# VHH binders against Homocysteine S-methyltransferase 2 (SAM4), part 30

Target 1, 325 residues: Homocysteine S-methyltransferase 2 (SAM4), of Saccharomyces cerevisiae (q08985)
Amino acid sequence: MARLPLKQFLADNPKKVLVLDGGQGTELENRGIKVANPVWSTIPFISESFWSDESSANRKIVKEMFNDFLNAGAEILMTTTYQTSYKSVSENTPIRTLSEYNNLLNRIVDFSRNCIGEDKYLIGCIGPWGAHICREFTGDYGAEPENIDFYQYFKPQLENFNKNDKLDLIGFETIPNIHELKAILSWDESILSRPFYIGLSVHEHGVLRDGTTMEEIAQVIKDLGDKINPNFSFLGINCVSFNQSPDILESLHQALPNMALLAYPNSGEVYDTEKKIWLPNSDKLNSWDTVVKQYISSGARIIGGCCRTSPKDIQEISAAVKKYT
Key: E = the ipSAE of ESMFold2; O = the ipSAE of OpenDDE; V2 = 0.75 times the mean of E and O plus 0.25 times the DockQ between their complexes.

## First folded at step 19 (VHH; framework vhh_lunsekimig_d3)

Design n2 (from c4 with S53W Y101R Y106T; at its last read DockQ between E and O 0.67; V2 from the best seeds 0.00; counts 0 for: pae E 3.8 > 2)
Fold by ESMFold2, fold request of step 28:
Structure n2 (fold): chain B 325 residues (1-325), chain A 119 residues (1-119)
Amino acid sequence: as target 1 above (325 residues)
Amino acid sequence: EVQLVESGGGVVQPGGSLRLSCAASGSTFSEYALYWYRQAAGIERELIATITWGGYTYYVDSVKGRFTISRDNSENTMYLQMNSLRAEDTGLYYCAARTYRWGDETDYWGQGTLVTVSS
């Protein structure tokens, strides 16, 4: 009750840029939750002890993560549901039935809302179809991706999120494939009845992971025109190269100048494949100040971080947003 | 670094069967999603089957019901049982692996094993 609907708030405040939270999976891992599993960062919620034991260590960790992002300046935050599709959960956890699954989602959303309060916006996060097979970085869904029934894959989570008043926005994150994008864009208000965004997984060379160009994506959106679900609120990029992300977002802005945009890139560390750990990048050429300034000039309305972004990174993003708006 | 080696390719008549193997060294399969890809002559590799960490399997339509992917983590080996083979199944078959670590864009690839469906 304490907040305006997100679309109205941003329309009433045309210069406002909301600060999004950071890399929840990496943060939970850094705080001792073992997230390397088929449901990724959803794993702490699978155990009934999380819910039944007020003193649960995992419960404390997740609550502290939300609080730390809030204290860093986050104004819109995500549910921890990137890999929480019904297929991923029902096939890899003791939660099997639709009834049990809906209870899980309700509990996760309630918990997240309670952590952030009524004044902050909450995104119901949905990972791509490819996430359940770890193909979001390639976009490779097989020879005939147009034959995938994307709606049936997403349906249980969408039906739950559409009805949940504690969510303000649905986020389709890390979409790597043009056919999945087209499917989401084809869904009318009976399927997607809440504001939503689409975050694209883009290769460092500026194409969608499946090879589709930003110009081709823009053309798909232009060709749909007035047929696009009016709840489609933002297009953007997430979990993309820190250094290339400003140019990629600018290319979307040039092709779709009236589209509200969002961006939340990776933090720019380099992966040591031998040690299986992320290390500081001595060749990092940009700061959050520089990147955020460029995102704002490209029309971004929501800016945050993805993989490996900490509350400290969000604090820097928040400071830059204040400076340039 | 995971190193992958395929085996089991060969010539088979239409309607026949083959079993492909993919052996890993340098790391264990237990932490990886595993894949089979197929490459026909002059075409990019296409995903045909997946088996995840938790044992979830995915197959593209052209192989559903005919191919079965499986893994034996104790032997660091993945298999593809190929039944009811057709001429269109001819190609190089590659195994691939990906860790569940988000943000690691590296796929590990084998060198491929040739399957020819012909009389």
Scores: ipSAE 0.380, ipTM 0.732, lowest interface PAE 3.0, mean pLDDT 88
Fold by OpenDDE, last read:
Structure n2 (fold): chain B 325 residues (1-325), chain A 119 residues (1-119)
Amino acid sequence: as target 1 above (325 residues)
Amino acid sequence: EVQLVESGGGVVQPGGSLRLSCAASGSTFSEYALYWYRQAAGIERELIATITWGGYTYYVDSVKGRFTISRDNSENTMYLQMNSLRAEDTGLYYCAARTYRWGDETDYWGQGTLVTVSS
């Protein structure tokens, strides 16, 4: 069945909250794909054998990953293109031309769409400028972040995604810097012609990774007024601490009560760099049930999981969403 | 974990040149994005140069065209060639590293090397 445009669907269903998928990279890693590489979860798609061999193990793994999130209750899913900027790809893979790059993106989106079906929504995932230099969690873009040409960085991937009607939403994930945020928000419909959202990389202290407060972010948006891109559909938080995520989202809601929000926090697990293993967060304060309820109360329209979340987590999220909507 | 050790700092006249080195421990040097920071007296530490795992380089405007960041994975060493040095370049220079390893958000830092540009 043909899906309604996302904006229309949500407008027609004002209480609907969409369940997002979880940690794709986590699942791929758990299933044997080495995501510890410069292009992260894009890595299986870099191999020609992924496309030429229907029996490819990686092909099966990716497909099963999507399937498991679908079975868990995901209604909107992402392409595995967080680290698939032209810069990251061209610097670290045999793909060296824009043509080859576009072909890669087209293939990934096509494959993803085929995995999730026509009735589910698909997000074109875009990581921040800082992702290619591993700074998305510090927000430190140097002494002169205002001089960074963010558009140049995003342009190849963005142009491709803008033209791809298999995508329902473009996601700028894990934005850690106010200058980058401002840049994205400054782009008009000629640059961002499809619905998009911005996920903020927020520290446990409730500020953007660069130190910017949610109130300051809200003011930036308010100051845009009618100049804001009409395709700006959601603001939210991702790859954020599980424990602090409800309060952070509420702070955004308070500052921007009319903004549709989204949240997909981390599981709360902590990576032990010494043991090189993930450990449970013994300090988890809430259940998914409680957190989801809070998100909904804060205006979230899309809820999912980020790092270290699994289909099981998505099942819990899905159950909670159904319970409270 | 990785240990970083800076070297090459010293006193130089304006217009002079210095080459800083950052030696990294371990065998996974290629898995790290690398950075040069500097901290002048009374000023916050600032990122001035970055080199990615793939060799992409990024500079702040104040050092662009004068400084060159590079890496030698075979030697586990990062470099900062500093030319046309100015008084305002004076400060403690730090190398930093972060791996692209999934989930490892640790920043590793050196102890710093002092660069003094004075006539």
Scores: ipSAE 0.444, ipTM 0.780, lowest interface PAE 1.2, mean pLDDT 93
ESMFold2, look of step 19: ipSAE 0.327; ipTM 0.698
ESMFold2 (binder alone), look of step 19: mean pLDDT 78; pTM 0.778
OpenDDE, look of step 19: ipSAE 0.042; ipTM 0.528
ESMFold2, fold request of step 28: ipSAE 0.280, 0.313; ipTM 0.672, 0.689
ESMFold2 (binder alone), fold request of step 28: mean pLDDT 78, 79, 78; pTM 0.776, 0.776, 0.780
OpenDDE, fold request of step 28: ipSAE 0.062, 0.362, 0.020; ipTM 0.551, 0.742, 0.321
ESMFold2, last read: ipSAE 0.285, 0.330, 0.317; ipTM 0.675, 0.694, 0.684
ESMFold2 (binder alone), last read: mean pLDDT 78, 78, 79; pTM 0.778, 0.777, 0.779
OpenDDE, last read: ipSAE 0.296, 0.007; ipTM 0.718, 0.201

Design n3 (from c4 with S53H Y101K; at its last look DockQ between E and O 0.04; V2 from the best seeds 0.00; counts 0 for: pae O 7.7 > 2, grease 24.3 > 24.2, placed apart)
Fold by ESMFold2, look of step 19:
Structure n3 (fold): chain B 325 residues (1-325), chain A 119 residues (1-119)
Amino acid sequence: as target 1 above (325 residues)
Amino acid sequence: EVQLVESGGGVVQPGGSLRLSCAASGSTFSEYALYWYRQAAGIERELIATITHGGYTYYVDSVKGRFTISRDNSENTMYLQMNSLRAEDTGLYYCAARTYKWGDEYDYWGQGTLVTVSS
């Protein structure tokens, strides 16, 4: 028995908060993998040499990233599949058929599982529809977002992940649009047969990127009631402002007090677009110790980092979780 | 700060063509995802075309097959080739640029260029 099912583990350990890994994209770039491309951080896995050559530099880099997050205290980690939709891969890489795509996903999940071992939890990461057109941080899906066939976009990745028993949780990250959220929430167990979470992309002023309020989101969930897929396990926020994230998470907690939550914010540095460097943020008023304490108080069960968060940041998160749980 | 300036708008008959340009100053254009929006009178600005940092293009159904977005990073310019224009294409056309490095987004907007399709 390497690990209990995630729901059972958290029920058996009601004070436990799992430490999630950090910003994989930033870490890969810092280690020399150029992730600015149509498949984002999927890029090292596209080359057959990654899989066939024991001496692959990219293979070493990705393994070391996973090891560094594990050593920092991560207990649940993500596959590097944020922008690995069938549409993104088949349109922008030599991997074109569904058979080739399924092989790619199987290899990525197997590699990730081998890196983290059998005792850690693994999330199958899925980015939003907007990621393929760089709209996940605006939520602007055009004039008629209700007419987008979100299921057909996600279907190849979902069908693969539903069958993969090396995953413990499916994560829909960075969801910025109410119509996409409603679509995901409408999918029953025949579509989503594994535990899953939804991470919201929230503006620093506390609304979804498309302008929808936390109260409106909570009402959508309440209106579904018993019709909600029982595999829906967590709601949360990711890639949100460091300083505002505790208040945003608390607003979700107050609107949905029975919902298990998660949070993984950005580190809060300021990007200088002229010099192309990250600078200290003079407005960074909180520490990881402070925000983690507040997340735990708001009922978060999974806490980690998103963009620009390093193994050092995860180490601080892990220390704070240990201190306050 | 990035400044965006649209040009190429004008009056055209139905079935005609226009090419809009969006020129940028201040920063390297290649680091931005680029967008065209249009705004008809009394209506909210709506996204119509996208070209990402990696070159992927997206079009809303109402312009697909008629409009083509492109970019020339060496000239810091984005284009919208508009063919088979219709009366409902009339409106103010804005370009926008967004950086998407590491999940932080910085929006820049042009002032708009007017397209009038009159029969």
Scores: ipSAE 0.028, ipTM 0.482, lowest interface PAE 7.5, mean pLDDT 86
Fold by OpenDDE, look of step 19:
Formats: structure tokens, sequence, C-alpha cells
Structure n3 (fold): chain B 325 residues (1-325), chain A 119 residues (1-119)
């Protein structure tokens, strides 16, 4: 069954909230794929056996991951391409040409689409510059972040995704720096020709990782006025503290009341430095039910999970969304 | 094809610093992604730091801000600068190198070097 364009679908259904998938990297890792590598969750797709052998274990794992998120209630899912920039791939894999790189991305998108079906929405996932330099959680891009050519970094992946009709949305995830944000927002339709969203990497204190406030971010957007790319569809937060995420999203909503928002926080687990394991957050303030309700009240149109969230979490999110929409 | 040899381990007080080295031989060093692992007593070996072919770095949260991984391709050597050491950093530290050949992954390991952080 053919799906409506996402923008049209959401316009036709003003109360609809889409359920996003959860932590893909976490799920893959839990299922036996070593994602702790330079290209993260791209790693299974680098192997030719993934494509040539239908009985490939990794192929099965990735399929099952998508299936489990679908069964959990996900309606919009991501490609596993957070760390699949041309820079990262070309520097760390045998893929060294733009042609090979494009082929890789096309295969991943095709595979993902086949896994989720034609009735579900697919996000082309793009990690930030910070992901490549491992600073997506600090926002520290050096002494001269304004001089970074962000476009050149994003260009190969972005151009590929812009041309791929199997994608419904491009996701700039975990943006931690205001200069990177400004760069993305400066691109017109010739550069960003497909609907896209920006997920902000936000500190527990409610500021962008580089220290920029939500109000400042809002002002940047406001200042753009009619110059803003019409394809800019959502602003939100991802890979953010579960406990603080509702207030953070609300702050964005207050500053930008007409902006469609999205939120997919971390599970709320804490890392035990002694045991070197993730533990359930005993200080979890809210349930998914409460948090989802708050997100919806703050204008969220897409809700999911990020790091360490599981299909079970997505089930809870899905249930809550159904309850409040 | 590549041999890895760690060095620089020893005993250090909490808050102290230590620099580990990993010398590689037998292959083109620049073609490998490099990793530091560590294994504490009774704990599974864990990845703590990565440096890519291109020289970009990745750290687990527990060592971020304290440890710095680097490589010198001209010397075929990888380093781990460890600052602000803690008791929980105690363990056997392993150097690893990984390369890909279309569809195949190749991993190489060192013998490890012991780091003990104690007062």
Amino acid sequence: as target 1 above (325 residues)
Amino acid sequence: EVQLVESGGGVVQPGGSLRLSCAASGSTFSEYALYWYRQAAGIERELIATITHGGYTYYVDSVKGRFTISRDNSENTMYLQMNSLRAEDTGLYYCAARTYKWGDEYDYWGQGTLVTVSS
C-alpha cells in the first residue's frame, strides 16, 4: 500500500503522532553485531556477504531488528547510517570512491525499505560532524567552529539521500553545535531538496552541548524568517536525558509554538563506572506514558527512543501515543 | 600480518598519569583502525578507545576527558595517554588493530600490558 507523503499525511491528520523506532545500535549490539567500530552500525553492510548471502547472520539480525521495532508499533524508522558519512566510510573501510559509497547507501536504503514495507516511513539518518570527531556529546568543535565546512562533510550523504525516493525524511541527528545548526539551516532547496528534521544534542541542563540555549536556537530560526528552507519539517531532541527531555522539549515549544517537534530520548539507564555496565535508572522520574503525554502537549509529532531503548520501550511509547491521540 | 606489542604499563597512584605504547610491525600501519582494550579482574575485556584510519578518536564514557588515543603512522606506533587515573582503571590493557578486506574482517592483538592504579 502506497503511503502518503509525510507532510501531507501529517497535515491531513493534525493529531497524528508517529511512533519512531528505538536504539538500533544498541539492538544490533545486543544481537551480536559489534557496533563499536569507526563506522558504527554501518559495519554489517560493509561486508559483501551481507548482500550476496541471504543466509548471512548479520542480514538476519538487521531484518529482525526492523521487524521487532515494527511489531512494537514503530511507524517511522531510520536507516542505520548515523556514522555512514563518506568521510567516515572512506577512511575506515575498503569503500574509497564516491561511486562505491553511493552504491552502499543505495543498498542500505533499499534493504531498509524492504524490511519495513511501503506503508511505513523511512528516515535517512545522518550523524553530525561531531559524530565523526566523537564530540557529539560535548559540542566542542575547536577554536574556530565557524570555519568548518559542514556542507562538504554532509554533501555526499546528503546528495545521495536527496535523490532517493525511498526516503521520506532526512534526519540530522544529535547536532551539538550552533555553528553546525546554522550551517544546516542556511542551505536552500537546491541543497536540501527533501523534507528534513534536526535533532539537537542537548545537555541535561537544557542547553545545546556547546552551551547554546533553546531560546538562542529559536532566535536563529526566527531570524531566518521566510528564508528558511521550506523542507525544514521538524526540530527536536534526541540522545537526551530521559528525565530532562520533557522540560527541554517544552522549552522549545514555548520558544517556537508553531514548530512541529520530535523527541527520542535515551532509555534513562545509567552507566556504572565500577561495574562497567548500564544499569536501570533508579532515579527515573517518569514513565513513558507520562513523558509521551508531555511530548504531545509540547507539539511533538514524532516520538521514539534513542540510545539503549528497546522494542519494549517502543511498545510503551506506542501505547501511550494511542492513549493520548 | 601485523604484530602488536604493548608497553608502558606499571604501577601508578590515583590521580597519576601513564602513557602506553603499541608498536606495530609486519604490515602497513596506516591501513588499520586501532583500539585500546582493557580487562579488569573478573570483568570481560572492554573497548575503551578507538582511533580511525583517518585519525579521529572515540572513547567510552568512563575514560573521556582523561584518556587520549593517538597514532604515529611514521613510527607505526599507537599511544594511550592516561591522565587522572583511578583505581577502576586497573587492568590489562590490550592493543588491537583491525582492517577490512572486502567482506572480511581481520583483527590483530597484542599481548597486553598491566596497569595498576593503587594508593
Scores: ipSAE 0.017, ipTM 0.305, lowest interface PAE 7.7, mean pLDDT 91
ESMFold2 (binder alone), look of step 19: mean pLDDT 80; pTM 0.792

Design n4 (from c4 with S53Y Y101S; at its last look DockQ between E and O 0.02; V2 from the best seeds 0.00; counts 0 for: pae O 6.8 > 2, grease 26.7 > 24.2, placed apart)
Fold by ESMFold2, look of step 19:
Formats: C-alpha cells, structure tokens, sequence
Structure n4 (fold): chain B 325 residues (1-325), chain A 119 residues (1-119)
C-alpha cells in the first residue's frame, strides 16, 4: 500500500486539505440509477449481474461516477454505503444472512478501491440510524431516543469495516440526533478500532437537526475528555445549506479549536415542485471559492460536497483548495 | 407539491378502536416515507409511527402492539389502525410525508384529525 496512513499524512502535511467527492446518491440518480429505495445508492450492487457481467450498464455508470470525481480533483472518496446497514439490506433485499451481507460489503469496498486506485484515500461510509426511517433531516427519533440500541443497529457494518484494510477512515455521516452522537462517542477501541469521523446533520439555523446547539455538542465532547476513543479523528458537518455552512463550521471551530474539522454541504439548488426537478438558485449568496476559503480558515482538513454536488462542483472545490493552501 | 388530508378522527371510549386515513394528492406515495404524529394539548408534536417505501414499519414504545400503520400506494392513502385506545391517546393526529432524497426540502404535513378518548 503506497499511501501513508491518513493521520500520519495530515500530520506530515499540516497545510494540506483533502478534496472529498460529491453527492453519490443524487449523481447516480442523474445518471439513470433509481436510488429512491430502502438501500438508497447501494441498489446497483444488490444485483449479481452487476458483479458477473463486465458490460453491465450499472457497473459502467458507477465506475464513471468515481472516475469523474477523481478527474475533478477528489483525493478522498466514499464507499457507496450510506444506507447499507444490515437491517436495511437484510429486510429489503434478497441478501438476508450475515454471511451474504459481509460478502456484499467486501465486494463494494473492493470495487470502490479498484475504481480509485491505491494512491487515494477511501472512507467507509455509514449513514445514521435515522436513515432507515428517513428521519436524518429532522433528527426526530421519537419520544425516548435514549432507549434506542444504536450499537446493535451498527454492529454488523462496523465489524466488517473495522477489519477491512482497504478503508482508510470510517465516516458516520449525517448524524442528526444528540443521543446517537453520544452513543458513537461512547464506543471504545474494541468497537471502533479504525480512524473515524462524525459528520453532523445541521439545520440551516445552526443547530443539530434535533435542536441541539453546537455549544451543547462541544460540551459533550469536552466532558468526555480523555475518555474519547483516540481513533476519533475529525468532527464536521454535512447535510447543511450551502450558504449557512461556513458560519456553522466556524462555530464548531470556536468551541473546539483543536479539533480537526471537515465539511461537505449540499448544493443550493431549488426544488421545482411542479416539474419535480432541481433548478439553479438565483439567490445563491456564496461561491465555492468563498465557502472553501472560509472552511480552510476554520481549520477544515477535508472539504467536499453532499447532496446534489456534481463533479463540476468538486472541480470548483479543488481549484479553491489549491488557491488557498 | 403533495397535499395531505387526514380523516377518521372522532370520539371513542377507552378500549375502543379507530382507523385514521391520510389521503394524498399532487404526487404519488410510492416515492415517500410516511409518518403519523400526534399532539396532545400543551405538548410538542411527537412521532408515533413510520412506514417506509419498502414497507418497513417503526413504532414508538407507547403505541407498539396497539397501533398499526399501513399504506395503499394504488389509492395514495396511508392508514393508522388504533386499537385499545387510552385517555393518553387523545390529541391531534397528523400525517407527514418525506422523499428519500435529502437536502433542504421540508416534510409535507396534513392539517390534523382530532381523536378524543373520553372516559
């Protein structure tokens, strides 16, 4: 493996900011894969024809997506596993047993690594508990979210990803709920033995989707102190409106100035409910150039895009990172 | 824009049953995760049941075993069968819908239907 471990690479290159890929789910949808289903963007990998047919149209589409993000300047990319929990897969696809599930995950990681090569970093992407009920954008887990067994939900995917040396980082993205955040932060090295990050799903008004403030989140982290798993490598934000994301990231920086940060916001497009399509927003107040500059000033080490961000958006991010670092 | 209208609320004695309906227009339910919420007087609206595109259901503990959520995509209608009703179940019941695509789009909400469990 030619690449340095991610933590070592960033320590050796203190000004380096890695460019992350964009919105895989919406990008696959734009390319003709129907992702509106219980496993989201994982759907093309469910069919055995994806794996056995070298001329599979879906395989070509997914390969081209990875290549387009690479050509746009992505240096760290994600596996296509946002809604690939054992629960989501085993309850909604023909892949039922734990053995079949582990084989699926291994194949997805191998495929992703083959697409990006050995010189790029690969994140094992894990979506939140709320994703299986589409509540990641509200954080509303019901009346007693503290009683949810988050570990049992995540365990099969975590155990698989912990053992897979083709991954460089595990990403818990789009975390919308303080109780889920606390659960992840409570897991020691026996549960999370690989470097990982937590991406917060933040409302445009600067609070976690469930209403928890950035100050409260910072206090949870401070109160844990040296009890925090030493593999916890980054904190960040995703699923945030483009225009508000720099202020939100700065608030985390102010509250946790020594924390390595990351950010990947949604694009600012407006949904046309009559035509059922996304259109450019004429009221977009920031450019990628401006937003990336502000992220770098706030201490971000990984910058990319989330929902609806295309390879063209990543190209703009890459150009801005080169300009300001 | 999807529009949601609840119906089937009413007055019922403790231990009784009601069936709520949520009808959609302007879009198809097949693309949406669907939810029931309730709001008692003086209390914040709470999620009580979910049914996803794939038919997976989730219930909060207070209604588990008594309430059943279901959907009929051909009729663009979702249901909540409410059995063994208690005084604590009194409130406004709202249906909600959300696409699997995420971003800045808000949930769609109905106007609510009142359920009164009168001892």
Amino acid sequence: as target 1 above (325 residues)
Amino acid sequence: EVQLVESGGGVVQPGGSLRLSCAASGSTFSEYALYWYRQAAGIERELIATITYGGYTYYVDSVKGRFTISRDNSENTMYLQMNSLRAEDTGLYYCAARTYSWGDEYDYWGQGTLVTVSS
Scores: ipSAE 0.121, ipTM 0.564, lowest interface PAE 5.4, mean pLDDT 87
Fold by OpenDDE, look of step 19:
Structure n4 (fold): chain B 325 residues (1-325), chain A 119 residues (1-119)
Amino acid sequence: as target 1 above (325 residues)
Amino acid sequence: EVQLVESGGGVVQPGGSLRLSCAASGSTFSEYALYWYRQAAGIERELIATITYGGYTYYVDSVKGRFTISRDNSENTMYLQMNSLRAEDTGLYYCAARTYSWGDEYDYWGQGTLVTVSS
């Protein structure tokens, strides 16, 4: 059965909350794929054997990952293209032309769609500039972040995704800097022609990684008024502290009560930005049940997991969503 | 290519704590999965702790809850915090690193550091 356009589906079902998948990178790593590379979870797709050999181990791993998230209750899933910018790919892989790059993206999207089926929603995942420069968790874009040509960075991937009707939503994930956020929000329908969301990279203190407050972010959006891209569908938080995520999302909800939100936090482990490692967090304050309930109360329409979340976590999220919607 | 150098070994009493370090040089530290092995006298070398590229940790049952493996990518150093040490923890502890490059597997080893748990 053909899925309804996402916007229509959510409008027709005002209480529906979609369950998002979990940490794809985590799952791939746990299953034997080295994701710690310049193109991260893109790496299995760089190999031609992935495409030419149906018995490819990596191909099976990726398929199984999608399958496990589906079985866990995911209704909307992401392409594994967080670090698949043209800049990252062309600088770090044998893919050196825009044509080859587009072919790669098309293949990934096709593969992903085939894995999840036609009835599930697919997000074209786009990582921030910060991901390319390894600063998505610091938000430090240098002394002149306002002079960064963010559009040129996003353009190749964005243009590809805009044309791909197999995608239902474009996701700008883990945006850590206000200048990047402003840039994305400045693009009209000619540049950003598909429904999209922005996930914010937020510090445990409730501010954007660069120090910008949620109120300031809200003001930026408010100031846009009617100039805002009509395709801007969701604002939310991802790759954020599990414990602080409910309060952070609520702060966004208070500032933007009419904005559909999304949240997919980390599993509870803490990322040490200085040491660049994940640390166990024995102080998980809440259950997924509690957190999901809070998200829903705060206007979340998409809930999932980010780093270190597993299909098991998604199961819990799914159960909670069903319970409270 | 990476060079690994262990340090921090020594003599400690049962119930005591020790922190081992493994300093890496010559390569991008974040591209390596890291491991602690140990070898007791007359026993084969055994894997005791793993930390993956993404920072996931795994332990053998004998050290679980007592040992903590961690890495500092900014310092190119891996650590093994050993608490509640037992006599059976005595041995030569080795740091290992593994990476893949375009389908090829590469393993690197340190020289080892001696840990002696004795009353």
Scores: ipSAE 0.016, ipTM 0.309, lowest interface PAE 6.8, mean pLDDT 91
ESMFold2 (binder alone), look of step 19: mean pLDDT 79; pTM 0.779

Design n5 (from c4 with S27F S53R Y106T; at its last look DockQ between E and O 0.04; V2 from the best seeds 0.00; counts 0 for: pae O 9.4 > 2, grease 24.8 > 24.2, placed apart)
Fold by ESMFold2, look of step 19:
Structure n5 (fold): chain B 325 residues (1-325), chain A 119 residues (1-119)
Amino acid sequence: as target 1 above (325 residues)
Amino acid sequence: EVQLVESGGGVVQPGGSLRLSCAASGFTFSEYALYWYRQAAGIERELIATITRGGYTYYVDSVKGRFTISRDNSENTMYLQMNSLRAEDTGLYYCAARTYYWGDETDYWGQGTLVTVSS
């Protein structure tokens, strides 16, 4: 009844590709939750009425979102914790102490696990340091980003997630800066004792947001060799252009052919800056079927969607995974 | 329309001080992260200081301890107090702003104010 540890499951099933859920933040927004705030998609969990009132509208919306992704074929899903660092929460919500913060995280993880059941995998999602200052899409951390104490910033969330056995994988999403990547890769098992992945924020032209090439990233990993935390389980790309994502992932595969990869791009919609809405893209060059096939050929073991990907998108991904595995 | 207007630049001797201001209009100021950038001749703009809506400040090492960023939400104005100025601080200083909304990736920029540190 208990699920196998993720590493064992994938080792026992070498052709298996897990289908990840989609864009939780934009799904919640489409369902009426106002996510444009400093804690992003974590906002419904901040109110005590979410927890105390079984008839809470927000509670129903979040449960329905998880259910819709499950029915679409998701096999691994995320906690809604992209912007839930201690600094972001304590600065922008009534939750101020470490004790209150740990209770918030425990409640979110418990709620998410209850929604998805015991047979599905759950990722503890962690956004980048840059998300706190809105620099994750530029990677611009200033002239000396190597001097930032990334561990001190992440420590409360990491310590909580390391101890929570309802999580199966920790995900560092949307990493836009080589020095942040190097910091995460430097953390040993005393800091990161659970399987984890790193998702890179990559410009459509194929470089990390700070300008670092995929070849340079691969070289950092190669240079570390056996010093890398053995819990480092996947490298990949997220929140990346739909059309360019297969070539970007293949670049990583060519440079690191033995690395298990993951990918979850944005939907191919075009943002209308005047109306502040997303519109269909008449120039969409690829389908999910084509993109998923290419990801599988590039060694991806987890495939899903990021911003604006709906349960319908996950259905298409799931169908493509079944077809090509 | 979002507008950011810097002021307070000028000529100052090494070791001197200046206070820059960035007046904002066309958006809800309190919902934005705010930034100071500088650009020396012949190089690209670099981030030097950040203040979040919650008051967290970040400084690059070259200005830490000498510069102080602050914001006054009631006046829709951000400030940069620049002390112990050095020749390498000479350049155009830009303010910038960005909302916390993920889907809005637009940085808004001022036109810049010139700081000259003359020995």
Scores: ipSAE 0.234, ipTM 0.623, lowest interface PAE 4.9, mean pLDDT 88
Fold by OpenDDE, look of step 19:
Structure n5 (fold): chain B 325 residues (1-325), chain A 119 residues (1-119)
Amino acid sequence: as target 1 above (325 residues)
Amino acid sequence: EVQLVESGGGVVQPGGSLRLSCAASGFTFSEYALYWYRQAAGIERELIATITRGGYTYYVDSVKGRFTISRDNSENTMYLQMNSLRAEDTGLYYCAARTYYWGDETDYWGQGTLVTVSS
């Protein structure tokens, strides 16, 4: 059954909240794929054997990951392309040309679509500049972030995704810097021609990783007024502290009450940036049930999980969404 | 002047080994991903091995388990250890260096070194 365009679907169902998938990288890692590499979860797709051999172990793993998230209740899923910028791929893989790169992206999108089916929504996932330079959690883009040509970084992946009708939504994930945010928001329909959302990388203190407040972000959006890209569909938070995420999302809702929001926080585990390990969070304050309820109250239309979240977490999210919608 | 100079090619019997070197100069070696290509007679040049700036390695299936690519940034040199050589490995072997800066790709190529595997 053909799915409705996402915008139409959500308009026709004003109370509908879509369940997003969880931590794909985490699941792949848990299942034996080494994602700790420069292109992160793109790595299984770099091997030609992934495409030429249906019995490929990695192919099976990726398929099973999608399947498990689907079974958990995910209704909208992401391509595993967070760190699949042309810059990252060209520097760190045998991919040499834009043509090869486009072929890679097309294959990934096709594969993903085939895994999830035609009735589910698919997000083209795009990581920030910060992901390439390993600063998506600091927001430190140097002394002159305003001079960074962010479009050049995003352009290859964005142009590919804009042309791919198998994608329903483009996701700019984990944006940690206000200048990058402004850049994305400055692009008109000729540059960004598909529905898209922006996920903010937000510190536990409720500010963007670079120190920018939610109010400041809201003001940027307000100042754009009618000049804002009509395809800008969602604003939200991802890869954020589980405990603080509800308050953070509410702050966005208060500042932008008419904005559809999304949230997919971390599982509650804490990443130690010094030790480069995930630590159990002994201070988990809320359940998924409570958090999801709060998200919904704050205008969230898409809810899922980010780092360290599993199909089990998505199942809990799904149950909560059903309960409160 | 940018230079990539391959060496170590020669004639070897099947099952033998060779070690190729690629000496680089004239550019910031550590900022480049490095590649080995080969071209057999009458066949298009093919990529066979890659080593990233971070040291990650990739191989085509035909050489996997037999060839090892490595780099020494202190010496500006890339290596290809070739073991268990086969007749089909015969060809001209090229080293290449590539980097990508904002909107700009830069590729450098060597002139090649000949590897002949024959009984």
Scores: ipSAE 0.007, ipTM 0.271, lowest interface PAE 9.4, mean pLDDT 91
ESMFold2 (binder alone), look of step 19: mean pLDDT 81; pTM 0.808

